# VH-VL binders against Peroxisomal protein 2, part 11

Target 1, 213 residues: Peroxisomal protein 2, of Schizosaccharomyces pombe (o74758)
Amino acid sequence: MTHNTMLQRFNGLLEPTHLYIVSVVAYSACNRPDKISGIAKEAMEHVGPSIYPKLREALVKSSPLVGFPRTINSLREMTTNIPPPFPDEFARAADADIDTGKRGKIYFEKTYGKVTQRVLRSMQSSSLDLANIALDYAYGKVLSFNEVVSPLETSLMIIAALVPQDVNPQLRGHLKGALNHGATKEQVMSARNIALEISKECGIQFKGDIETL

## First folded at step 21 (VH-VL; from D3 with heavy chain Q105D, light chain S31D)

Design F3
Fold by ESMFold2, last read:
Structure F3 (fold): chain C 213 residues (1-213), chain A 120 residues (1-120), chain B 112 residues (1-112)
Amino acid sequence: as target 1 above (213 residues)
Amino acid sequence: EVQLVQSGAEVKKPGSSVKVSCKASGYRFSDYAISWVRQAPGQGLEWMGVIIPIGGAANYAQKFQGRVTITADESTSTAYMELSSLRSEDTAVYYCARDLYWGYDYFDYWGQGTLVTVSS
Amino acid sequence: NFMLTQPHSVSESPGKTVTISCTRSSGSIADNYVQWYQQRPGSAPTTVIYEDNQRPSGVPDRFSGSIDSSSNSASLTISGLKTEDEADYYCQSYDSSLSGWVFGGGTKLTVL
């Protein structure tokens, strides 16, 4: 049987909203913005127009992991090829009134638990500035904002972003971190396996086996 | 199957140095750290240091600072531990261990050990 | 920095349950994961418990780990003791202040 849709291709591995988040982010990370609008159209048909802001936010949240250029192109494909069902907005407008640095630190600590300090020290050994930027910007401003895409959904998005990049140490931490944010082992492995299949379709060359739980 | 295979036993004189190798196979060498642990006869385990192969960043236990050098060669999937200015108290079995440095805090595989004997 | 203290030896009969303690000298035992390694004579250590209470694949569920914050200790418990369990056991934890690992002194388990 032909697998014309993401739902048919990955039947039963994730609930539809999670599947679509993982799919658009994996293709974005693979530099396949041409795949995004088709998936977004399928998502709106199956889930309804309310999924569009979730896919937009998932792609925005992926930017510290995927990189701005690929994220910009993926969002452009979605915006220009699908009539937006809702106006664009500054989702994080209320962040001006909170300590996002503290929010990011709490999110980072939940992701890594008791190994937080060792992970932080490892980032610092690469660059003190990078470690600060990761905590203040990536975690503080981007990943810890969970009013549109939940912590669980964010964790599945992170897995989808990392698998194509062939970065097993960071993937290892986030496979485990997804459990800490409420994902089941089955959800984690499904997200990883979907992203791996998408990566293979996109021609990503891995240097070896990709990390598992 | 993950394996860490260490170089053979060595007999050394005080004041000399020793370099123990640890060849990794069955996994992507760059994805894990390698820690070194020693065990003097009849004694417990003592951590010496760790290396992350990406970039070759090493960190050492204070006791060994200045005497130990840990390196890694990604092209051969081999880590090395060199201990200089050997003393009789450095007689021990030296182990390498695979260290899950990102996201986990434990060793999952150990080398078979290398006996280094320092005798005057 | 901290030390991990274990009893020098413990002994117990086959089929019984033994508990090996690991007491942390400063700071909380709960702040860092505790691992347990088994070492048979002449062999390299192997992991029997990681991250307080997790078992690697192949380690039977009669091995368990726990943390007790009130006594500031970790425990390795082996139920249904078998003669093959006779070995030295080491606890281990990461010390962030040293950016390195601390091992307990080791416990010799004798199965009579």
Scores: ipSAE 0.737, ipTM 0.879, lowest interface PAE 1.4, mean pLDDT 93
Fold by OpenDDE, fold request of step 22:
Structure F3 (fold): chain C 213 residues (1-213), chain A 120 residues (1-120), chain B 112 residues (1-112)
Amino acid sequence: as target 1 above (213 residues)
Amino acid sequence: EVQLVQSGAEVKKPGSSVKVSCKASGYRFSDYAISWVRQAPGQGLEWMGVIIPIGGAANYAQKFQGRVTITADESTSTAYMELSSLRSEDTAVYYCARDLYWGYDYFDYWGQGTLVTVSS
Amino acid sequence: NFMLTQPHSVSESPGKTVTISCTRSSGSIADNYVQWYQQRPGSAPTTVIYEDNQRPSGVPDRFSGSIDSSSNSASLTISGLKTEDEADYYCQSYDSSLSGWVFGGGTKLTVL
């Protein structure tokens, strides 16, 4: 499906900026960095050059979920093939002066709401180290950073990252979590459906039905 | 359609063990947890334990620790609850229920129940 | 650890509104979701309310759930009471300290 077709299909349901964020992250998760530059180019043409930093940051934010290797390749493809309209900057420089762990905890609690403790205990019971890294690094340093990509956009990005991985339990949590960060049901489902279509296009094999709201 | 179908009624002697099965269908078995809840005659509901099929990780109520074993077979989409050292007080209807874990914490589907009678 | 306390029984006439309370003994009732399960005589429980006030598909809108932090209780309200509503109702909430669930003692609803 072309992005023009997607834009038409999801008109009024998902903003173009969010559609492109979901798309680049979904393809990255599918290990298709070859698709990233074309999408970014189209995004800049339709939305404007200001979307470039958001796409970059969305990919960066996806790294704890998608994995660093795929993310690196996706970013390389985008950066190499599309001259950045703005100079690159270390956006997280200011994080040196704050407690990112605390920020992550707050973000985590907002994501999972009243089931926060159960999710946390579940992770801890599996691995204390993983739970710690997830909170301090993934949520603390990465996902909770909102200077370039908003929490709502981050939620959609997370969905895009998880769908291709066929991890329904985590997806279930984050589909609902996205609502807590201000996404509408339509936005959440749109992100989910786009990511699913991209996954299928990329030949991802699913064990069964993909989680939905 | 989501369904949980449990094994039939059991009559057991004190000191013996019982293993109740719960076959799930209509959904991806590994994506949801299974909880076991029992109800003694004329009494309320009592949570016994829960299992996440992935990895077979189970948690038990303190009351049943050491005496109950909950397992899951992904290949057959079946969860099991085994209770050992049975006592007359273990006479109850035992229910399995689908537990939405990771983002949720309620039971949305229930098995039909299995009566276990413990008598000398 | 906490306990959930329900009245043993409630009764009301058809067409009327009945409320069943579920009081948490410690901690805040708002800390965890409260669920309500209906159990008709001789049947397995069914979910009628989840996450404090959400209705599963197929559950009529006559059923509603609410949370009252001031009394540290949850409530199940059934409006337009029907004879088919006669059942035992159980509240439930997850206890992180137990890594499990706590049920209320159940309330027998009789439709007069």
Scores: ipSAE 0.919, ipTM 0.952, lowest interface PAE 0.5, mean pLDDT 96
Fold by ESMFold2, fold request of step 22:
Structure F3 (fold): chain C 213 residues (1-213), chain A 120 residues (1-120), chain B 112 residues (1-112)
Amino acid sequence: as target 1 above (213 residues)
Amino acid sequence: EVQLVQSGAEVKKPGSSVKVSCKASGYRFSDYAISWVRQAPGQGLEWMGVIIPIGGAANYAQKFQGRVTITADESTSTAYMELSSLRSEDTAVYYCARDLYWGYDYFDYWGQGTLVTVSS
Amino acid sequence: NFMLTQPHSVSESPGKTVTISCTRSSGSIADNYVQWYQQRPGSAPTTVIYEDNQRPSGVPDRFSGSIDSSSNSASLTISGLKTEDEADYYCQSYDSSLSGWVFGGGTKLTVL
């Protein structure tokens, strides 16, 4: 019995749940939805059916970074080819009763720490609308919801989404931000290196070295 | 190895302009900002302004607003600082520094400095 | 709008420990990261501490940084002083209200 599982391929770099989250998001960001059902199958076999909602949520959470078109195709591939083990539901249904804008601001401030105001001013100087949409939508409604995918797991997912896009300033912020959300340096570097290897496999052309811690 | 290499010393007359260059190597120029800092003889460090190479966005310290222009050329990985209407008190060593403008708040590499002397 | 105030000079013997202070005039020292730069005579500055207490690669472990909220100050501590540590030291912090950087006035360290 011979195979090249993601777990075997990236031997010991991340725990299995984190590896599968990083992997599906990296392939999604590379526009390789065809890779995702195989990873989801492996994840269910090695971790169990409870990982399926995490993979779905990680893909959903990646949508402000990856973009809706690639996210739509990645979710379609997974749900069509790997039967969901549980009924789907609105995971964020309870958000109707909370101030998601405040939750998103707190999450943004945790991500950037003492650098928050400089980052915010940088976005605002180009577009007040973009800065507000990032806070209210990307952070408020999407990234700061942590009942299915934790802040640490979200940070690793963000790294996986950004590496293929060759956006070193924003990647730099989230490599550091992952530490602020409780990831170790080793976890951050593993997520970055896995996403980089997947990007190279997928034919992504980089203009230079990819940011590191 | 990251390096910032600046142009050579200049002697200028009052009322003229000077343009100092800062050539970056060992990293992707577009990924980092370049800040400019000066140091008059016997004095401390004084921040002048910053440029982000993506889009050429620059911000200046109020003291220099209207006299300083900071630019960047991505094709040559070079930043420039031009100071106009020079006065004798503009005599200083001018430094460029790599500024981690996103996610961090510090300078990690400095150029060697360029002495600009403004006299008669 | 804040200032960073440092002592003009400090002296200490080789092998001893010195601490250089950096006091913020308004707002909390903890609101923004503090950096420390070393400048040897005739040379450009180099970074010895960033983000309050982090050392860049290649900076010896005897350099450390700290924040003291009660005195509204940052400190650079150099233990096991060597003659090569003789330099000017500057603290620095970002001021969002000015969209710019503030440097302390500098401290001349003499190793005697």
Scores: ipSAE 0.722, ipTM 0.871, lowest interface PAE 1.5, mean pLDDT 93
Fold by OpenDDE, last read:
Formats: structure tokens, sequence, C-alpha cells
Structure F3 (fold): chain C 213 residues (1-213), chain A 120 residues (1-120), chain B 112 residues (1-112)
């Protein structure tokens, strides 16, 4: 119900591009696709048309975390209501010629550092198939792709995707993981806080305190 | 304030079982793992097992496999460690500790310990 | 799997610096984080170093941790030694092959 722009609301916490990435993904995670177009328009006005592909890719990259249905709706909203300044493309076309699984593994290992094995084992203990799918698809094909959204931006996006879901363990890992991808503590906390505020705005009910660095 | 409060001292006969509780407070219980560590008199620390409250997934040290059961009750924010077929060598102070998992691998808070004495 | 080996005891005078080593038997000490726990007599352990060299809040900066890959060991260094530092110190590291943690044997620090 806030009439202020995202920039007005959160100015100074994140650079505009990161702010808009975090914002659209947070709202998407909250299943508020109705908020996406306005934010995207604001983003384009402030940053320029070049932000559009980033927002699109950020939403795409959030899909393994947020879920395909919410992501589809968010992207539908954005695509329908905002004439895209650039045509939609298969950004990952070149991935057909590479081992995305290896790329994902590298990305995963960078994210979790020395605790990589424990995290892997934990995932595997939950489900071998899920762990494999997470590594091969989520991390391999999706998150590790960095041509449009950088690893740092991806980390912030991940935080934005997780906060609304009230999944503190995973959030804990990715808050720290973001640092490994070059985010500052301030950026990480800002992304977290922005996502949290958006979540509250969206009426998300949390079981308790949300994880922090 | 994060606190882990354990149950009181136990005196047990060989062959019996003991169940030690660890009540957590000051944080979201389900978001952290609980490890159990014991220390025999005059000896060092020995990891026994860990549980993730969500789903109750537990891992045990091989030494205690089949004899230790770690459980968690989310409704009461309490973790339990049950050790069966007690023997004199099991006489020790048993500690619960909060384990930061998923991105971390250390214990940041400890219970006060529970002395379990196994004697005939 | 691996073991962690610590000296049984170390001693030093107040105000001095003491170092406690923790040597990993196999694999690289750098593969997993090393933690250090302090245990005063009659008390539960407390975390003084986590993730090789990080100090929890409340732990004095006199405590520091380091990793030496060449010797495959971790070290806890306590500078400006105080009487209150007299305790047993344990190193710890996660072993993925065990899906659990390995503790060193502990080191008794005596402040002379």
Amino acid sequence: as target 1 above (213 residues)
Amino acid sequence: EVQLVQSGAEVKKPGSSVKVSCKASGYRFSDYAISWVRQAPGQGLEWMGVIIPIGGAANYAQKFQGRVTITADESTSTAYMELSSLRSEDTAVYYCARDLYWGYDYFDYWGQGTLVTVSS
Amino acid sequence: NFMLTQPHSVSESPGKTVTISCTRSSGSIADNYVQWYQQRPGSAPTTVIYEDNQRPSGVPDRFSGSIDSSSNSASLTISGLKTEDEADYYCQSYDSSLSGWVFGGGTKLTVL
C-alpha cells in the first residue's frame, strides 16, 4: 500500500540495479506479481532500459527457489504490461556446448566454501534425486549462469527469494554465501532487510526471527 | 538470549538406558541442529551425534551407532539423547550444543552438561 | 577420516603469548574449518574460535586462530595471557566421511 517508489523506500541501502533485482524477486516470492510491472517501470526510468534484461533474468534465476508458478506469473505480468526494450532471447543458448553441471558445482562450492561437503551430504540425506536436481539444474543450468546477472547479484537475488519463504537454515547459508561471491555485509543485510520488509508488506507470517549475518 | 538447559544428573545401572534432555530457548529451535558431545572424567570431548529438528534427521558417530538415539521435539524445543546398554565406560558428562548447519559447521552454544554415572 | 592431535599441556606466565597446535592426521587442514573450544574446570565448553580464525562476540581479541597448511595444523594463540585463560582447549573439525566432528585430545593450559 506504499505509494513511494522502491528507490524512495530503500534509497541508499543498495545500488539501484541491486535494489530492483531484490525487490522484484521478493515480491515474486510473495506471490505478488501485481507489483512487478510497477517496479520494472521504475527501474527502467531510473537505470535505463538495460535493467530490463537483468530483471527478467533475475526472475528466471529465482525460479528454482521461488517456484515456477510464481515466477511464470511474475514474468507474465512484466512481459504483458511493459513493452520489452529488447526481444526475449535464449540467453543460455551457449550452454548447450558446455558442462553446466561442472559450472554449477563450481558455483556451489564457491557459495558454501569449506562447508560444501556438509551441505551436500545434508541435501543428499534428504533426497538423492533432489540433491542431484538441485546441483544439476538449479545450480548448474540456472544459478551459475552469469552472463546477465552476476554472481553477486545472484546472491542478492537468492536472499530475496528465500526471505519470504521463512527458511532460515537455507537463508543462513546463502547470507554467508553471498559474501563469498563478493557482496559486502552491508549489501547482504540490505538485501535481507528489503526482502523482509517486502515480505511483511505482503502479509507473510514468520515463525520467528529471520536469520541474519 | 540463547540457552540450552539440560536435565539433571543421572545414576544408572549397567545395562540400563538413560535419556538426557536439552531444552533450547532464545532462538527458533527448528532452524538449528543440536549436537551431543560427552566427556568422560578426566578425558576429552567426544562427539556422539547430531540432529536436525526438522524431520528429526540424526547422524551418529560410528562408535555409538545402534546404541544412541537422538530425537527432537519441536513443540517443546527440546532435544533428547538416549543411550542404551549402559556400561561403566559411559560414565561422563553429556553436553548438548547448538550446531549451526547449512553454511556453518561449528557449535556456538553449549548446555551446562549432564553427569551420567553408570555403576553397579 | 582423520584425527586431530594436540599437545597434552602447555604453560606460560601471565602477559606472555602461548600457542596451542592442532595437527590433522590426513587430508588437508584447510579442507574444513577448525574450531577451538575453551573449557574451564567444572564448566561446559565455550566457543572461542570458529571457522579457523573468527572470534565470537565476547571473546577477547587476545585469542586468535590460524591455519598452517605446510604443517597441516591449526593453532590457537593467546596473547597477553591471563589467569582466567587457564583451561582446557579443544580443537574441532568436521569430517565429511564421518558426517560428524572430530575433536582434538585437548590441551591443558596452565598459567604460571
Scores: ipSAE 0.919, ipTM 0.952, lowest interface PAE 0.6, mean pLDDT 96

Design F3
Fold by OpenDDE, last read:
Structure F3 (fold): chain C 213 residues (1-213), chain A 120 residues (1-120), chain B 112 residues (1-112)
Amino acid sequence: as target 1 above (213 residues)
Amino acid sequence: EVQLVQSGAEVKKPGSSVKVSCKASGYRFSDYAISWVRQAPGQGLEWMGVIIPIGGAANYAQKFQGRVTITADESTSTAYMELSSLRSEDTAVYYCARDLYWGYDYFDYWGQGTLVTVSS
Amino acid sequence: NFMLTQPHSVSESPGKTVTISCTRSSGSIADNYVQWYQQRPGSAPTTVIYEDNQRPSGVPDRFSGSIDSSSNSASLTISGLKTEDEADYYCQSYDSSLSGWVFGGGTKLTVL
């Protein structure tokens, strides 16, 4: 499906900016960096150059979930084939002066709400190191950073990253978590559905039905 | 339609073991946890343990530690609860329940229950 | 660890409103979600309230859940009581220290 068709389909349900964020991350998660540049160009034409840093940041923020290799390739394709309207920069430069671990914890707690402890314990039971790295790095250094991509947008990005991976439990948590970050049910489902459509386009084979809100 | 169908009633002698099955259908079995809850006659609900099919990770109530084993077979979408060293106090209806374990903490579907009677 | 305490029984006439309390012994009732399960005689439990105040599909809006931090309790309220509401009701909450769930003792609701 073309993005124009997608925009029409999800008109009023998902903002174009969010649609493009979801799209680039979903394709990245599907290991289709070849799709990123075209989407980014379309996004810039439709929304304006200001969307470029958001798409870049969305991809960056997806890296703990999608994986660095796929993210690197996606960003490489994007940055190589699109003259950047803005120079690359250390968007997180100011993070050097703050407790990002604390920020991550707060973000994590907001994401999971009253089930935070259960989720945390579940991760810890799998690996204490992984749980700590997830909190300190994934949530602390990456996901909780909100200067370029908002928490709401981050939630949608997370959904886009998870759907192609066919990880329903985690997806379930983050579908709900997105609501805690201010996303509407329509936005959440739109992100989910777009990611699912892209996944299918990319030939992702699912073990069964994909989690829904 | 989500369904949890449990095995039939059991009559056991003290000291023996019982293994109750819970066949899940209507959803992706591996994506949800299964909890076991029992109810003695005229008594309340008592949580026994939970299993996440992925990896077979199980947690048990302290009361049943060492005596209960919860397993799951993803290939058959079936969870099992085995209780050993049975005693009369173990006479109860045993329920399996689907647990939304990631991002959630409640049971949304229940099996029909399995009566286990322990008598000499 | 905590316990959940419910009244043993409550009764009311059809059309009236009843409230069943669930008091947490330690920690805050607000720290974890509270669920409510209905069990009619001879039947398996069914979920009527999850996450403090959410109703599953099919559960009538006569059923509602609430949390009261001041009393450290959750409440199940049933308005417009019907004969079919006669059942045992159990509250439940996850205890992280146990990595498991705690049930209340159950409340028998009799519709007079």
Scores: ipSAE 0.920, ipTM 0.952, lowest interface PAE 0.5, mean pLDDT 96
Fold by ESMFold2, fold request of step 22:
Structure F3 (fold): chain C 213 residues (1-213), chain A 120 residues (1-120), chain B 112 residues (1-112)
Amino acid sequence: as target 1 above (213 residues)
Amino acid sequence: EVQLVQSGAEVKKPGSSVKVSCKASGYRFSDYAISWVRQAPGQGLEWMGVIIPIGGAANYAQKFQGRVTITADESTSTAYMELSSLRSEDTAVYYCARDLYWGYDYFDYWGQGTLVTVSS
Amino acid sequence: NFMLTQPHSVSESPGKTVTISCTRSSGSIADNYVQWYQQRPGSAPTTVIYEDNQRPSGVPDRFSGSIDSSSNSASLTISGLKTEDEADYYCQSYDSSLSGWVFGGGTKLTVL
C-alpha cells in the first residue's frame, strides 16, 4: 500500500498553503480527525511554522459548516500532536467595537451578488432564526473575519467543507462565490476535486454527482 | 445530458383540470428547482410557479394562486403542474424549465412544451 | 411588482447589428440579473444570455448583453446578424418581492 504526501498526491493542483487548508478541512468534514496531525506535520515541514495559525483558523472558520463536534475533535488532534510554534492568541479581539453584523452582510452580498435576496428569502421562508444566525453569527463573527485566513482562502475552505456533505445547491453558490472573492476557476475546481477525492477515500457515499462550475 | 421530457398534448373541456408531467434526467433531481411557464397562442411567456423538490416547497404567481398546484416526486424525478377550473383562455403551451435557484438566477434547460387546448 | 417592456418587433439586414431593449417599470434594472431567451417558431425557448452579459456554451460571441442604469433597461445585441437569428426574444428577471419570475412581452426579430 503506497503512502503519498498531500503534495505528491495532489501535485500542482493548488499552491501548498491552499492545499493544506483544503485538506485539513475536508478530512474534518469527513469526521477523520485522525488524518489531521499528519497533514499539519507535512505542512510545517514544507511551508514552515507560519502555516500553523492558518490551519488552526481554517478549522475554526469551518465550524458553522462542519459543525462544532467534528471541529473540536480536529483541533484537539492537531494541537495535541503538533506543538504550536507560537502562543495562541484571541485573534477576534481585533473586532472590539466594530459592527460585525454589517461586515457579515457585506461578505454575504459579495458571495452571492445579485442573487443575495433570493438566497436570503429562501432561508427566511424556512426559519427566520436560522437566517439571522447565518448572517449575524456564521458570516458576521466567523467567515468575514479575514485577519488570518483571507477571503480567497476562506472560499476554498468553504468548498472543502461542503463537498463531503453532499449539498449541491449550497456548494453551487459557493463555487461561484469563490470567484467573487478572487479565486480563479482553476483554483475553485482544484479545491472541489481535492475535497471530492478525500471524501471518496473516507468512504463518503454521495447520492449523485457533485456540483461543478 | 440533462433532459426535461413533458407529457403529451391534452384536449380538455371548460371546468375540468389538467395535470402536465415533466420528467427530469441527467442530473440529481433534488438539486434544482422546476419552474412552469405557459404561452398562449401568439402571446408571450408567463411564469406560473416553481417547486423546490427538497420538501416539495412551491410558490405560485398570484394570478394562478388557488387554481394551480405544482408537485414533485423525487423517486421518479418528475414534477407535475395541475391547473383546475379550466377556461378557454387557459389554452396554451405549458413548459417546465430547470431553475438553478441557489447561487444563479436563470433557467438553463427547458422541456419541449405541452399543448393544452380548452374547448367545448 | 415590476414589468419588463420590449419592442414588439425589430428588423435588420444580414451582417448588421440589432439591439433589443428591455425596460423595467419600477425599481432598478440593476437590482436583479437579466436573462435573454431565444425562441424559434414551434420550439421551446433556449438561453442566449444569463446574468446580464454571460453566454452559455455554444452561443456565438456575436450575442452580447448589457445593462443601462440611466435608462433603467437591459439590451440584447446581436452583431453580424444571420438568418438563423430570426426568432422571438424574451428578457427575464427575478422579482424578489413576489419570489418569482417576470418575462418581457417578447420581440420578434426579422432578418430581411
Scores: ipSAE 0.760, ipTM 0.887, lowest interface PAE 1.4, mean pLDDT 94
Fold by ESMFold2, last read:
Structure F3 (fold): chain C 213 residues (1-213), chain A 120 residues (1-120), chain B 112 residues (1-112)
Amino acid sequence: as target 1 above (213 residues)
Amino acid sequence: EVQLVQSGAEVKKPGSSVKVSCKASGYRFSDYAISWVRQAPGQGLEWMGVIIPIGGAANYAQKFQGRVTITADESTSTAYMELSSLRSEDTAVYYCARDLYWGYDYFDYWGQGTLVTVSS
Amino acid sequence: NFMLTQPHSVSESPGKTVTISCTRSSGSIADNYVQWYQQRPGSAPTTVIYEDNQRPSGVPDRFSGSIDSSSNSASLTISGLKTEDEADYYCQSYDSSLSGWVFGGGTKLTVL
């Protein structure tokens, strides 16, 4: 029937690559894998086949935030309905030769700057083991790998993953953290607002207003 | 919009306790910490402690360890500070403040203050 | 643990510029963000500077904050002084080792 592209719907809010990253992750976080292939097709038409590995990596990187089940289904929709233009390789194969724990700590410290220790202690107050897993796994293995999706793009992806989850303290930290990774205030607010509009479309029930810069 | 409204002034005898309330409105109570700060007459600001409403985790300044209890009730969006074994030196205005405990380090809103007078 | 030291009072004429210092006793002033709060007589404090040099919305741009690592201090600068600026000013920083907040002793600003 009538169908508006993501570019038309969110005209001028983000450059196309960032828009598509935010969009696929927001829909994935909303448990709408059925939306992923249409967005990926639009992205390839507008940007070209080089965006496919970025969308795949953005979804993979979102897994500690979105959860593996939704991420699996979102990736399956994309790979089943759009033949990948490049081989599906182990993007992190070279990680076997590096200290990902140190890479993750550096990334975490860049995200939070001078407030790093207060954030870490807040996670530890929930669970020492969880805080260690967040640093070693989420930051170390997943988020700090930036050879496909940049730190700026990763920060926008994180915002898109968090908005549907209604977790204002963590969203607050990553809205600011995106600035620390080089995003402009306009890019941050656009990512947040796009994810919020997608969440509303998907029927996400919020308990109140969603955090902002 | 965002408001922190505290309970009214109290007059207390030495050795008793006081419980000051701080009712939050205009935002989600569970999204922010609440810090408590006091100010004796003619004196400066003194941090007493903080609570994160999710789970009710509190941390206290060493000076008040053992005498202060800070609690939160998410269902009423209200934080409480109870100070026991009161002394005349505890005469002060007690403030609650909204504390951005994740990603930022500052207080953005303050309650109006509650005068607690400790006298015989 | 560290302390923050401020001058007890400062005064200056309307239209002029004043600077209030906040010196950290141990560790680096740059390790933790510094905030500044204004307290008018009979009122609760309000935030005028956060995170070293950021202004909350509604705070005029004549308020500015800075950090000087060489003197291990922070400064609040108020230009174009107005009578309404007469207040007590407190610096504040987070002490990560205590998981808690430290306030300076406060500075009474008199606008004559």
Scores: ipSAE 0.731, ipTM 0.874, lowest interface PAE 1.4, mean pLDDT 93
Fold by OpenDDE, fold request of step 22:
Structure F3 (fold): chain C 213 residues (1-213), chain A 120 residues (1-120), chain B 112 residues (1-112)
Amino acid sequence: as target 1 above (213 residues)
Amino acid sequence: EVQLVQSGAEVKKPGSSVKVSCKASGYRFSDYAISWVRQAPGQGLEWMGVIIPIGGAANYAQKFQGRVTITADESTSTAYMELSSLRSEDTAVYYCARDLYWGYDYFDYWGQGTLVTVSS
Amino acid sequence: NFMLTQPHSVSESPGKTVTISCTRSSGSIADNYVQWYQQRPGSAPTTVIYEDNQRPSGVPDRFSGSIDSSSNSASLTISGLKTEDEADYYCQSYDSSLSGWVFGGGTKLTVL
């Protein structure tokens, strides 16, 4: 569906800024960078130029989940074909002065709550290195950064990144996790549903039903 | 609807092994874990182990380590629990249960149970 | 690791309220979610409470769960007791040190 249709469908459930964040990340996850520029243009027309940095950061934050290659292409598409209203910058420059690992741990614990240890052990059981990299890099350096994209928006972005990948276990965790970061059930489901629609549009083949709240 | 259907009752001799099956339906088998829980006659519930179908990674209770093997066949949506070196104390009803992981830690659906009787 | 301790039995008349306790031996009861499972005679367990106080679909609201950190215990409360509530009830909690679950000993609820 068109974004206008989506905006109408999810009016009152998901604000436009969040809708566009979810959309660009979902398309990125589907390896459709060709869709990013158009969405970004539409977003700036409807919300204003201030959404551009948020879309850029949302894509950046999605990179540990979506993968760097797809994210690079998505950002290339956006930044090359749209005159940026704001210059690119090192948004995380101040992170050099903080313990991002600690920040990530706090974010991780907030995401998973009382099941934090089980999730951690599950990751560790697959790979100790992967678990450490996930905590230190993905959660620490990337996801827990909240200066441009809020934790709530990050949660929605995560959902958008996971749905196209057909990874229900992880999606299940982050659907619930989004609630812990202040998202409403309606916001969570809207993000999920938008990402699902985009996935279908992109021809993603799912093995079955997609996880829901 | 979600269903876990287990294999029928077994009668085994001491020292033998038993393999109980748990066929799942009504959901994506690979997206959930399967736990096994047993209950001796007149006793409480005892967790034995859990398996994540993806990759077949299983964890076991220490009590059963080395004697229990939990497997999963994604092609048939079936989990298995094999218990070897059976003893009379292993006489129990064995249950499989769907285990929500990645953000959850409870069992939401249970099989009907399989009685395993170990007697000489 | 920890153990969960339940009373062996409780009894009450129909229409009344009964509470079953589940006490954790070490660590905080609040560190991990507590679940409650109902097992009627001759039947498999069913989940009646998950994540301390959540009810699955189909479980009546007269079933409720709570956590009391001061006593390091969880409680299952059944109001408006009915004859069909007669069953064994088990509390459960995940133990990260075991990478598995611990069950309480179970409580037999008799409806008088």
Scores: ipSAE 0.919, ipTM 0.952, lowest interface PAE 0.5, mean pLDDT 96

